# Ledger of designs, part 16: VHH binders against q96p44r230to412

Target 1, 183 residues: q96p44r230to412
Amino acid sequence: GFDILLGLDVNKKVKKRIQLSPKKIKGYEVTSKVDLSELTSNVFPEGLPPSYVFVSTQRFKVKKIWDLWRILTIDGRPQIAVTLNGVDKILLFTTTSVINGSQVVTFANPQVKTLFDEGWHQIRLLVTEQDVTLYIDDQQIENKPLHPVLGILINGQTQIGKYSGKEETVQFDVQKLRIYCDP
Key: E = the ipSAE of ESMFold2; O = the ipSAE of OpenDDE; V2 = 0.75 times the mean of E and O plus 0.25 times the DockQ between their complexes.

## First folded at step 7 (VHH; framework vhh_lunsekimig_d3)

Design n6 (at its last look DockQ between E and O 0.95; V2 from the best seeds 0.79)
Fold by ESMFold2, look of step 7:
Structure n6 (fold): chain B 183 residues (1-183), chain A 123 residues (1-123)
Amino acid sequence: as target 1 above (183 residues)
Amino acid sequence: EVQLVESGGGVVQPGGSLRLSCAASGFTFSSYALYWYRQAAGIERELIAAIYSGGSTYYVDSVKGRFTISRDNSENTMYLQMNSLRAEDTGLYYCARVEYKYVPGTYETFDSWGQGTLVTVSS
């Protein structure tokens, strides 16, 4: 798998660490002064395949709408995003679409609200050509259909931890944020 | 109410320089990426440069090395320093801000544009 945190140079950009176990497993405290952004061509030079798995482990107190991970066009429009909506306590997944260029899938199952309890949670999104399946803490939550996707443009930015529609960094803690393209 | 006001355009000879300004109001300036676009007569607007809130920049190949985008968050102003100007740089220059919001099934964008400042490069 591919570690997006390393691709965005997290070890140089985030100075605060969180010790998670005696085995020296460490998390990162991302503060509002941190900018986890990188050119998509440097992170995903061949784009993303139509099928992949996104996995992240994070905790946060933010009650607003923010993008845990996003890939933007040059002019700042989302092509792929995993969005935490703290207002409604739901999860959104954005990807490309042959219909209208983009599509946004809503995961509103009551179990999704667990993500917003300020504790550590694992999000796993299994993305196929036909659907996307949400798992939280190893439990399958929901499966939603997808319209056929387009390849992403790699000439914009890939970012972690930004308020939706903005460049302001969300304060949160993260230990894992990965893409698995070759199962 | 979001407002973007460009200034600094004018007439200049090839090889000359201009500095454009984009004064912003009605939003938290430091929370947004900002963009310069240009539009030549009969052509669609084209993105030429971007500056992100963290200071990273993007340039299209035709201006890279000649133009420098910058921002002053304390003055809510973005700049475009244009050096080694060419006739092909003639056009109306716009600054822009993008915001998007999620709605059922998609997202909507709320592009904000200035009125533009004219740059003419002629001998």
Scores: ipSAE 0.627, ipTM 0.811, lowest interface PAE 1.3, mean pLDDT 90
Fold by OpenDDE, look of step 7:
Formats: structure tokens, sequence, C-alpha cells
Structure n6 (fold): chain B 183 residues (1-183), chain A 123 residues (1-123)
């Protein structure tokens, strides 16, 4: 698996920490002054497998559309993204597609709204070659089919906590952001 | 309206230097990544450098160590310092901004380009 927070050097870039104890860091308070970006080749040197699990634990007060995690092409286009739409209180999953180059899956189940209550929540996306399943706080929410995907290009940027379509960093708190390779 | 205006191109001998500028307006400059492209005669336009809001940069291999991309957010201007220029660097250089928005089932991209500035490297 991949610790995306480590890959992006969040411990060095983010000054504000959320602590469980004096010696234990629970998470990071990300401010708009931080740029959490890295070359994808430095985070995912072999790219991503067709099947994987995305796991994040975060809280936020954002009422706009923002990418919690995204992998961009070098020219700034999304290849993969987990997007939180604070306007409609839905979650979007973007990945590649052999049909059109990209595909966006919309999770608009009413239970998705819980992510926007400003509390800590875990997002888990089980991505396979056939479908993507959204879990929130260990509860299965929805399963959506996927078109066959393409491999990602690794010469672009991996970023977390950005407003969609922009480079502006979103203010949010994060404990975990990881990719697990699904056997 | 988003506007990008390139300047600084010209004729230079091999080994020479040029500094290109891109003056931006019509958007929050600091909130966007910006890019330099170039297009040689008869060749497809290629991305050569990128700079992000936090100052991170990218260079294509052919210009690494020779070109430096930078930005001044207070002046809404991006630069490309080009040193050790080669004949193969000849072309039209473009400043670009990219934005995307999610729509049902996919996303749409919005590219903004300048008019370009000509760089000619010849002996």
Amino acid sequence: as target 1 above (183 residues)
Amino acid sequence: EVQLVESGGGVVQPGGSLRLSCAASGFTFSSYALYWYRQAAGIERELIAAIYSGGSTYYVDSVKGRFTISRDNSENTMYLQMNSLRAEDTGLYYCARVEYKYVPGTYETFDSWGQGTLVTVSS
C-alpha cells in the first residue's frame, strides 16, 4: 500500500498538528497556505493497480467542490480523483476510461450527506476492474459499475485538498490517506 | 475575461539567453497552475514547463537545467528564463492555464492560451 500523506511529505509541510497525546499525532490541520502536491512518480512509482482501496479519514467545513485526492496529468487534467461536493453533499469518483478517456461516478445516496456534518469520517472506496464501492464509516453505501480503465500516467502531479479545477488548497483536517493494493 | 499575453521572444544565437514573460488577467492568478508550451514548425505543440501555486515546478527533460519557470503573484506574471538556447528550442512559446469542472458522468476542461511569442535560435 501507499501512505499518501507520507508521500506528499505532509509531516514537513503542515505545521498544525492534531494530537491525541503529547507524543502521538492524530492528524494534520491543513490550511490554505500549504501546497500538498508531489510528482506522482514519487508517490506511485509504478502507478496504480487496476484494483485498490482508497481510505481516508478527514473532517471539513467546506461548502464548495473540492478534490480530497487527485492524480493529474502533467497538463492538469484529472486521471483519478475523490471529490467532495459541498454544495450538493455528494461524492464523486473520477478514474480513467478506455471509452472516453475519463469517467466520473456520482454517489448521491442520502447517506453520503453524513460526510458533510463537519465530523470525523472514514471514506473507503473499493475499486475493482468492474466497479467501485463506497463505504462510509465501515458502512457500505453504494456500488457503481465502471468502464474498463486505463493505466495512469505518472509524470503528472498527485495532490490532496485542492479546490476542483484550481490549485488553491482547501482547509481541512486529515488523519489518514492511504491506498491499499487489492490482491 | 481570462487573458494571457506572452512577450520576450526574439532572435538569439545558440548558447544565448532569453527571458519570456506571461502577463495574466481576468482570474485569481495565485490560484492556478500555469504552463509554458512551445510549438516548432511542423511539430505538435508540447508542454515544456509548469509551475503550481505553491511554487512547485515541472520541466520536460529537454529543457531541464537550462530553463527556469517562475511566477510573481503580486504582478500576475509568469516567467521563463531560457539559458543555453539551442536551435531545437526555436518555436512559438505559449502561456496556458487549465481549468476543469465536473459534469454528470465526466468533467469538462477549459484551456486558456496566449497569442504566443516567437523564439528563434540561429547562428
Scores: ipSAE 0.837, ipTM 0.911, lowest interface PAE 0.5, mean pLDDT 95
ESMFold2 (binder alone), look of step 7: mean pLDDT 78; pTM 0.757

## First folded at step 8 (VHH; framework vhh_lunsekimig_d3)

Design p1 (at its last look DockQ between E and O 0.89; V2 from the best seeds 0.76)
Fold by OpenDDE, look of step 8:
Structure p1 (fold): chain B 183 residues (1-183), chain A 123 residues (1-123)
Amino acid sequence: as target 1 above (183 residues)
Amino acid sequence: EVQLVESGGGVVQPGGSLRLSCAASGFTFSSYSLYWYRQAAGIERELIAAIYSGGSTYYVDSVKGRFTISRDNSENTMYLQMNSLRAEDTGLYYCARVEYKYVPGTYETFDSWGQGTLVTVSS
């Protein structure tokens, strides 16, 4: 698997730490003053497999649309993204598509609203070649079909905590952000 | 309003040098990746260099080793140092910033461009 927080050197870039004890760091308090960006080739040197699991543990108060995680092309277009829409309280998953280059899956299940209660929650996206399944706090929320995907290009940037379509950083807290390679 | 204004273009002999500037306003300059494009006559516009928010840079193969992209965040200005210029470098050079917006089922892209600055390499 891939530790995205590690890959983006969050421990070096983020100064504010969330601690359970004086010496135990639980997570990171990301502020708008931080830029959590890295070349994708430095995070995913071999790209991403066709099937994988995205796992994040975060909390936030953002009431706008923002990308928790995104992989961009060399010219700044989304390839993969996990987007939190604080306006409508829904989750979007963006990935590549052989049909027209990109596809965006919308998870608008009422249970998705729980992500926006400003508490800690785990997001898990099980991505296969056929579909994507959203889990929240270990509960399956919804399964959506996918068009066949293309491999990502790794010569662009990977970013976390950005307003969608922009490059300003949002304020949010994060404990975990990982990709697991599932068969 | 996002504004990008290119300058520094001109006529130069092969082997010469030019330094292009892109003055930016209307957004948090230091947060954004910025791009240099060029368009030769009869040819589609092409990405030639990028400077990303994380500090990394990209160059198309044809300009590697000759062009250097940089930025001065205190001046909200991006630069393109062009050395060892060739006839094939002739064209309109554009500064760009990219945004996108999600729409049902996909996303739309929005590019901000300057007016361009003309670079002519000829003997």
Scores: ipSAE 0.858, ipTM 0.925, lowest interface PAE 0.5, mean pLDDT 95
Fold by ESMFold2, look of step 8:
Structure p1 (fold): chain B 183 residues (1-183), chain A 123 residues (1-123)
Amino acid sequence: as target 1 above (183 residues)
Amino acid sequence: EVQLVESGGGVVQPGGSLRLSCAASGFTFSSYSLYWYRQAAGIERELIAAIYSGGSTYYVDSVKGRFTISRDNSENTMYLQMNSLRAEDTGLYYCARVEYKYVPGTYETFDSWGQGTLVTVSS
């Protein structure tokens, strides 16, 4: 699997670490002054396949709408995003679409609200050419159909932890943020 | 209130140089990527350069090597240094900040633009 945090140079950019238990340090404390951004061509030089698995483990207190992970076009538009909507306590998945360029899938099952309890949670999104399936803490929550996707443009930025539609960094903690192309 | 104000446009001869400024207010400047667009008469506005919040830059091929985008976060100002100007560079130059929000099924854009500054390259 590919580690997006390492691809964005997390060890240099984030100095604060999270101790999960005695003698175990496993996570990063991302503050609002940190910028986890990198040119997509440096992180995903061959783009992304239409099928992949996204996995992240995070905790946060943010009550606003923010992108845990996003890949932007050169002029700052979302091509792929995993979005935590703290207002409605739902999860959004954005990807490309042959229809109108983009599509946004909403996961609003009541179990999604557990992500917003300020505790550590694992998100897994299994993306295929036909659908996307959300798992939270190893429980399958919901499956949603996708329209056919387009390949991403790699000439913009890949970012972690930004308020949606904005470039301000969200304060949150993260242990893991990875892509697997061989699910 | 988000405001972007371009300045520095003017008339120059081919091969000349010009420096544009974009003064910004009403947002956390250092946290945003910023963009220069160009619009020639009768043509749609097109992106020509970007400077990202982390300092990385992008240029379209037609200006690469001739134009340099930069920013001064302490002055909340973005710049475009234009060298080796050509007649095809004539147009109205805009700075922009990108904004979007999610709506059912998609996203909508509501970018912020300046009023533009005119660059004329003429012999």
Scores: ipSAE 0.568, ipTM 0.789, lowest interface PAE 1.6, mean pLDDT 90
ESMFold2 (binder alone), look of step 8: mean pLDDT 78; pTM 0.762

Design p2 (at its last look DockQ between E and O 0.87; V2 from the best seeds 0.00; counts 0 for: SAP .682 > .668)
Fold by OpenDDE, look of step 8:
Structure p2 (fold): chain B 183 residues (1-183), chain A 123 residues (1-123)
Amino acid sequence: as target 1 above (183 residues)
Amino acid sequence: EVQLVESGGGVVQPGGSLRLSCAASGFTFSSYSLYWYRQAAGIERELIAAIYSGGSTYYVDSVKGRFTISRDNSENTMYLQMNSLRAEDTGLYYCARVEYKYVPGTYEVFDSWGQGTLVTVSS
């Protein structure tokens, strides 16, 4: 698997930390003054497999649309993204598509609203070649079909905590952000 | 309103140098990745260099080792130092910023461009 927080050197870039004790760090308080961006090749040197699991543990008060995680092309276009829409309280998953280059899956299940209650929650996206399944706090929310995907290009940037379509950083807290490779 | 204004173009002999500037306004300059494109006559516009928000840079192979992209956040200006210029470097040079917006089922891309600055490399 891939520790995205580690890959982006969050421990070095983020000064504010959430901790239980002086020696036990629980997470990171990301502020708008931080830029959590890295070349994708430094985070995913071999790209992403066709099937994987995205796992994040975060809390936020953002009432706008923002990308918790995104992989961009060399010229700034989204390839993969996990987007939190604080306006409509829904989750979007963007990935590649052989049909027209990109596809965006919308998870608008009422249970998705729980992510926006400003508490800690775990997001898990099980991505396969056929579909994507959203889990919230270990509860399956919804399964959506996918068009066949293309491999990602790794010569662009990977970013976390950005307003969607922009490059300003949102304020949010994060404990975990990982990719697990599914067999 | 996002504005990008290129300058520094001109006529130069092969082997010469030019320094292009892109003055930016209307957004938080230091937060954004910025790009240099060029368009030769009869050819589609091409990405030649990028400076990303994280500080990393990209160069197309044809300009590697000759061009250097940089930025001064205090002046909201991006630069392209062009050395060892060749005839094939002739064209209109543009700086750009990219945004996108999600729409049902996909996303739309929005780009901001300047007016361009002409670079002519000829003996």
Scores: ipSAE 0.862, ipTM 0.927, lowest interface PAE 0.5, mean pLDDT 95
Fold by ESMFold2, look of step 8:
Structure p2 (fold): chain B 183 residues (1-183), chain A 123 residues (1-123)
Amino acid sequence: as target 1 above (183 residues)
Amino acid sequence: EVQLVESGGGVVQPGGSLRLSCAASGFTFSSYSLYWYRQAAGIERELIAAIYSGGSTYYVDSVKGRFTISRDNSENTMYLQMNSLRAEDTGLYYCARVEYKYVPGTYEVFDSWGQGTLVTVSS
């Protein structure tokens, strides 16, 4: 697996820690003044495979639309994004597509609303060549089909915790943000 | 209101230099990546350089080694130093801030642009 937090240099950039349990690693309090951005070529030098698992554990109070994780083109367009829509309390997944360059999948099952209760929740996205499956706190929530994807371009930035379509940092807490490619 | 104002364009002989400025207001400048585009007559606007909020830069091949993008966060200003100018560099130069919004199934682009500053490279 690949630790995205370490790839974005979280230990240098985020100073405040959160004790999660007596023996567990600490979480991070990300404030609005922190910039968790890094060149994608430094984080994912080989890009991403067509199949992977994204896992994150976070809590937040934000009621706006924000990207928990995103990979941008050189001119700032989303290639991959995991988006928390606090207005409608839904989750969006953006990836590449042979059709129109990108596709945005909406997870609007009522169980998705639990992500917005200000508590700690695990998000897991199982991405295959044919579909994407959302799990919340180890429960399978929804499966959605995908159009065939293109490989990502690594010449832009990878970012964590940004308002969607913007570059201001969202205040939130995070303890895990990882990609698993090789089980 | 987001506002971007380019300046520093002019007429220059081949091999000469110009320094463009992009003065920004209406947003948290230091948080944003910023971009220079240019547009020659009959050509689509093209990205030429980017500077990210952390200071990393990107250049297209046609300007790499000749142009340098930089920013001064204390002055809310981005710059483009253009050296070894060629006739093919003639065009209207824009600075841009990227913005998009998610809509059903996709996203829509809402970039902010300046009015442009004209660079003419001729003998």
Scores: ipSAE 0.730, ipTM 0.871, lowest interface PAE 1.1, mean pLDDT 90
ESMFold2 (binder alone), look of step 8: mean pLDDT 78; pTM 0.761

Design p3 (at its last look DockQ between E and O 0.01; V2 from the best seeds 0.00; counts 0 for: pae O 4.4 > 2, unsure alone 62.5 < 65, placed apart)
Fold by OpenDDE, look of step 8:
Structure p3 (fold): chain B 183 residues (1-183), chain A 123 residues (1-123)
Amino acid sequence: as target 1 above (183 residues)
Amino acid sequence: EVQLVESGGGVVQPGGSLRLSCAASGFTFSSYSLYWYRQAAGIERELIAAIYSGGSTYYVDSVKGRFTISRDNSENTMYLQMNSLRAEDTGLYYCARVEYTYVPGTYETFDSWGQGTLVTVSS
């Protein structure tokens, strides 16, 4: 697996840490002054397999559309993204597609709005070759089909906490951001 | 050498049925996902069905409920059962295998295709 926070050197870039009780779990308070970007080759030197699990634990007060995690091409196109739409209170998953290069899955289940209550929540996306399943706080929310995917280009950037389509960093708190790959 | 050979195409009336076959060789058949594509005249090739290595299947909406993709790993053959055929199903049908590999700084895709088999639905 991959610790994305570690790969992006968040511990060096973010100065404000959050002590969470009672388990004493540490988190990061990300501000707009921080740029959480890294070359994808430094984070995922072998790219990503077709099947993997994305796991994040975060809280936020953002009422706009932003990417919690994204992998871009050199020219800034999204290859993979987990997008939080604070306007409609839905979650979008972007990945590659053999059909037209890109596909977007929309999770608009009413339970998704829980993510926007400004509390700590865990997002888990189980991605396979045929589908993607969203879990929130260990509860399965919805399964959506995927078109066959392509591998990702690793010569671009991997970023977390960005407004969609922009380089501006979103203010949010994060404890965990990881990718688990099937052996 | 990877080889895919389609067969089973022909002329059929609307509402009729056809069964396409894709004979595969040159690779471990059971380890790969396979796909059916079709190309109508003047239209780009489109993915219509997939059967993954794990056995799961995928269909585009236009063929759901009418087409069934399957595989026989003992015979290294993939099938497409086509029922309730429509005029818009007319086209050249291709069997395909797609894979990718990573190279420094990028990735490469490798597509294996057959020659295709022609399906004509007409009254």
Scores: ipSAE 0.027, ipTM 0.336, lowest interface PAE 4.4, mean pLDDT 91
Fold by ESMFold2, look of step 8:
Structure p3 (fold): chain B 183 residues (1-183), chain A 123 residues (1-123)
Amino acid sequence: as target 1 above (183 residues)
Amino acid sequence: EVQLVESGGGVVQPGGSLRLSCAASGFTFSSYSLYWYRQAAGIERELIAAIYSGGSTYYVDSVKGRFTISRDNSENTMYLQMNSLRAEDTGLYYCARVEYTYVPGTYETFDSWGQGTLVTVSS
C-alpha cells in the first residue's frame, strides 16, 4: 500500500504527536496552521487505477463540511475526494465521471453518524470500476454504483484536511491514511 | 467579503514586459491558491497560471518560460510578471480565487474574480 501521510511529508509538517500507548506514538494532531498539500505528480506520479482501497483512521470535532482527502485539478476543482459532512452527518465520495467530469456519491446510512461522535474511527472505501463500498470500523455499511470513471489529471494538488471548497486546514487527529492499489 | 483587484495592465510593444498585480482582501490570503486567467475577444476565459498556497506554481505551455507568477503574503498580493510579450497575449487578465460547494450528485462553483486589467500588445 501507499501511505498518503508520508507522501505529503507529514513528519516534517506536523509537529504535534498523539501518544496512543506507552512508548508508541501513532498519531498526528493536525492544526489550522498546517498545510498538508503536495503536487499530485509528486504523490501519485502514475495516477490512480480505477480500482483501489482507501483506508483512514481519524477523530475530529469539526461540525462543518470538510475533505479528509482530495485530489484537485490545476484550477482547484475536485477529481477525487472523501468528504465528511458534519452538517448532515454523512460521508460523500467524489470521483471522476465520463458524463459530467465528476460524480458525488452520498453515504447517508444512519450508522455513518457514528463518525461524528468525536471518537477514533476507521473509514474504508473499496472502489471498483462499478461501485464503491463503505466500511466503518470493519463493518460494511453501504454499497453504491458508480458511473464510468476517467483517469485523474496529476498536474494539480493532493491535500489532506481542508474545508470543502476552501483551503483552510481543518483541525483533526489522524493515525492512518493509505491507498491500496494492488490486488 | 472577498475582493480581488487587478492592476498593471497597459499598452506595450511586442517583446516588452508588464507586471500585473492582484490585491486581495476578505480572506486568509496565505491559505489560498490563486490563479491568473486571460480572455481575448470572443474567447472564453482561460487559465494561464496558478500559484498554490505552498508556493508551487503551474503555467500553461503558451506562457511557460515567459510569465512568472508570484505572491507576497505580507501584502496580500499576487503578481504576474510578463516578459517577451506577443500579440497573442492581448486580452483582459483576471485573478481568481476558487470556491465550490457540494450539492446532490455534484458540486457547484462560486469563484471570486477581479474586474480584470487590460493588456494590449501592439506595434
Scores: ipSAE 0.746, ipTM 0.880, lowest interface PAE 1.1, mean pLDDT 91
ESMFold2 (binder alone), look of step 8: mean pLDDT 76; pTM 0.748

Design p4 (at its last look DockQ between E and O 0.83; V2 from the best seeds 0.80)
Fold by ESMFold2, look of step 8:
Structure p4 (fold): chain B 183 residues (1-183), chain A 123 residues (1-123)
Amino acid sequence: as target 1 above (183 residues)
Amino acid sequence: EVQLVESGGGVVQPGGSLRLSCAASGFTFSSYSLYWYRQAAGIERELIAAIYSGGSTYYVDSVKGRFTISRDNSENTMYLQMNSLRAEDTGLYYCARVEYKYVPGTYETFDVWGQGTLVTVSS
């Protein structure tokens, strides 16, 4: 699997650490002064396959709408994003689409609200060519269909922890942020 | 209030140079990627160059090697140095800051644009 935090050079950019346990790697305290942005061509030089698994473990107090992870076009538009909507306490997944260039899937099952309790939670998104399935803390929550996707463009930026539609950094804690490809 | 103001446009002969400026206010300038677009008569605005928050740049093929985008975070200003100008570079030049909002099924764009500065390449 690919570690997105390492791909964005987290060890150089984030100086504050969180002790998790003697046997675990330290977590990262991301402050509003940090810019976790990198050219997508440096992080994903071959793009992403149409099927993959996204896994993250985070906690946050943010009540606004923010992107945990996003891949932008050359001109700053979302191609892929995992979005935490603190206003409605829902999760959004954005990916490419042959219909209108992009599609945004909403996960609004009441169990999604647990992400917003300020505790540590694991998000897992199983993305296939036909659907996306959300798991929270190892529990399957919802499966949603996808329209056919397009390949991503790699000439823009990949970012972690940004307010949606903006470029200010969200203050949050993260242990894990990874992609697993299913060949 | 977020504002972008372009300046530096004018009339220039083919082969000449101009330097455009984009003065920004109302936001943390150093946090944002910024963009130059141009619009020729009868054509949609087109991206020509980008400068990302980390300093990396992008150019479309038609301007690569002739135009240089830069920024000065202490002055909250982005620049476009345009050399070896051609007749097809004539148009209204805009600086932009991207902004969008998710809505059901998609996103809506609320980009911030300047008023534009006119560049005319004519002999």
Scores: ipSAE 0.754, ipTM 0.881, lowest interface PAE 1.0, mean pLDDT 91
Fold by OpenDDE, look of step 8:
Structure p4 (fold): chain B 183 residues (1-183), chain A 123 residues (1-123)
Amino acid sequence: as target 1 above (183 residues)
Amino acid sequence: EVQLVESGGGVVQPGGSLRLSCAASGFTFSSYSLYWYRQAAGIERELIAAIYSGGSTYYVDSVKGRFTISRDNSENTMYLQMNSLRAEDTGLYYCARVEYKYVPGTYETFDVWGQGTLVTVSS
């Protein structure tokens, strides 16, 4: 798997840390002054497999639309994204599509609103070649079909904690952000 | 209002140099990736260089080793240093910023462009 926080050197870039003890870091308090961006080739040198699991543990008060995680093309277009819509309290998953280049899946289940209660929650997205399943705090929320996907281009940027369509960093807390490669 | 204004274009001989500038306003300059495009006569506009928010850069193969993209955040200005210019570098040069928004089922992209500056490489 891939530790995205490690890949983006979050421990080096973020000054404020959430600690359980002086020697144990639990998470990171990300501020708007930090830019959590890295070349995708440095994070995912071989790209992403067709099936994988995205896992994040985060806490936020953002009431706007923002990308918790996104992979962009060299010219700044989304390839993959996990988006939190604080306006409608829904989650969007963006990925590639052989049909028209991109597809956006909307998870608008009422249970998704839980993510926006300003508490710690785990988001898990099980992505396969056929579908994507959203889990929140180990509870299955919803399964959505996917159009066949294309491999991602790795010559752009990987970013976390950005307002959607913009490059300002949102303020949020994060403990875990990982990709697991499932067979 | 977001605005980009290119300058520095002109006529140079092959092998010459030019330095283009892109003055930005209306947004947090230091937070954004910025791009240089160019459009030759009869040819589609192409991305030639990018400077990303994290400080990394990208160059199209045809300009690698000759062009350098940089930025001065204190002046809200991006630059393109062009050395060893060739006839094929002739065109309108644009700086750009990219935006997008999600819509049902997909997303829409929006590019902010300057007016462009003309670079002519001719003997």
Scores: ipSAE 0.816, ipTM 0.896, lowest interface PAE 0.5, mean pLDDT 95
ESMFold2 (binder alone), look of step 8: mean pLDDT 79; pTM 0.765

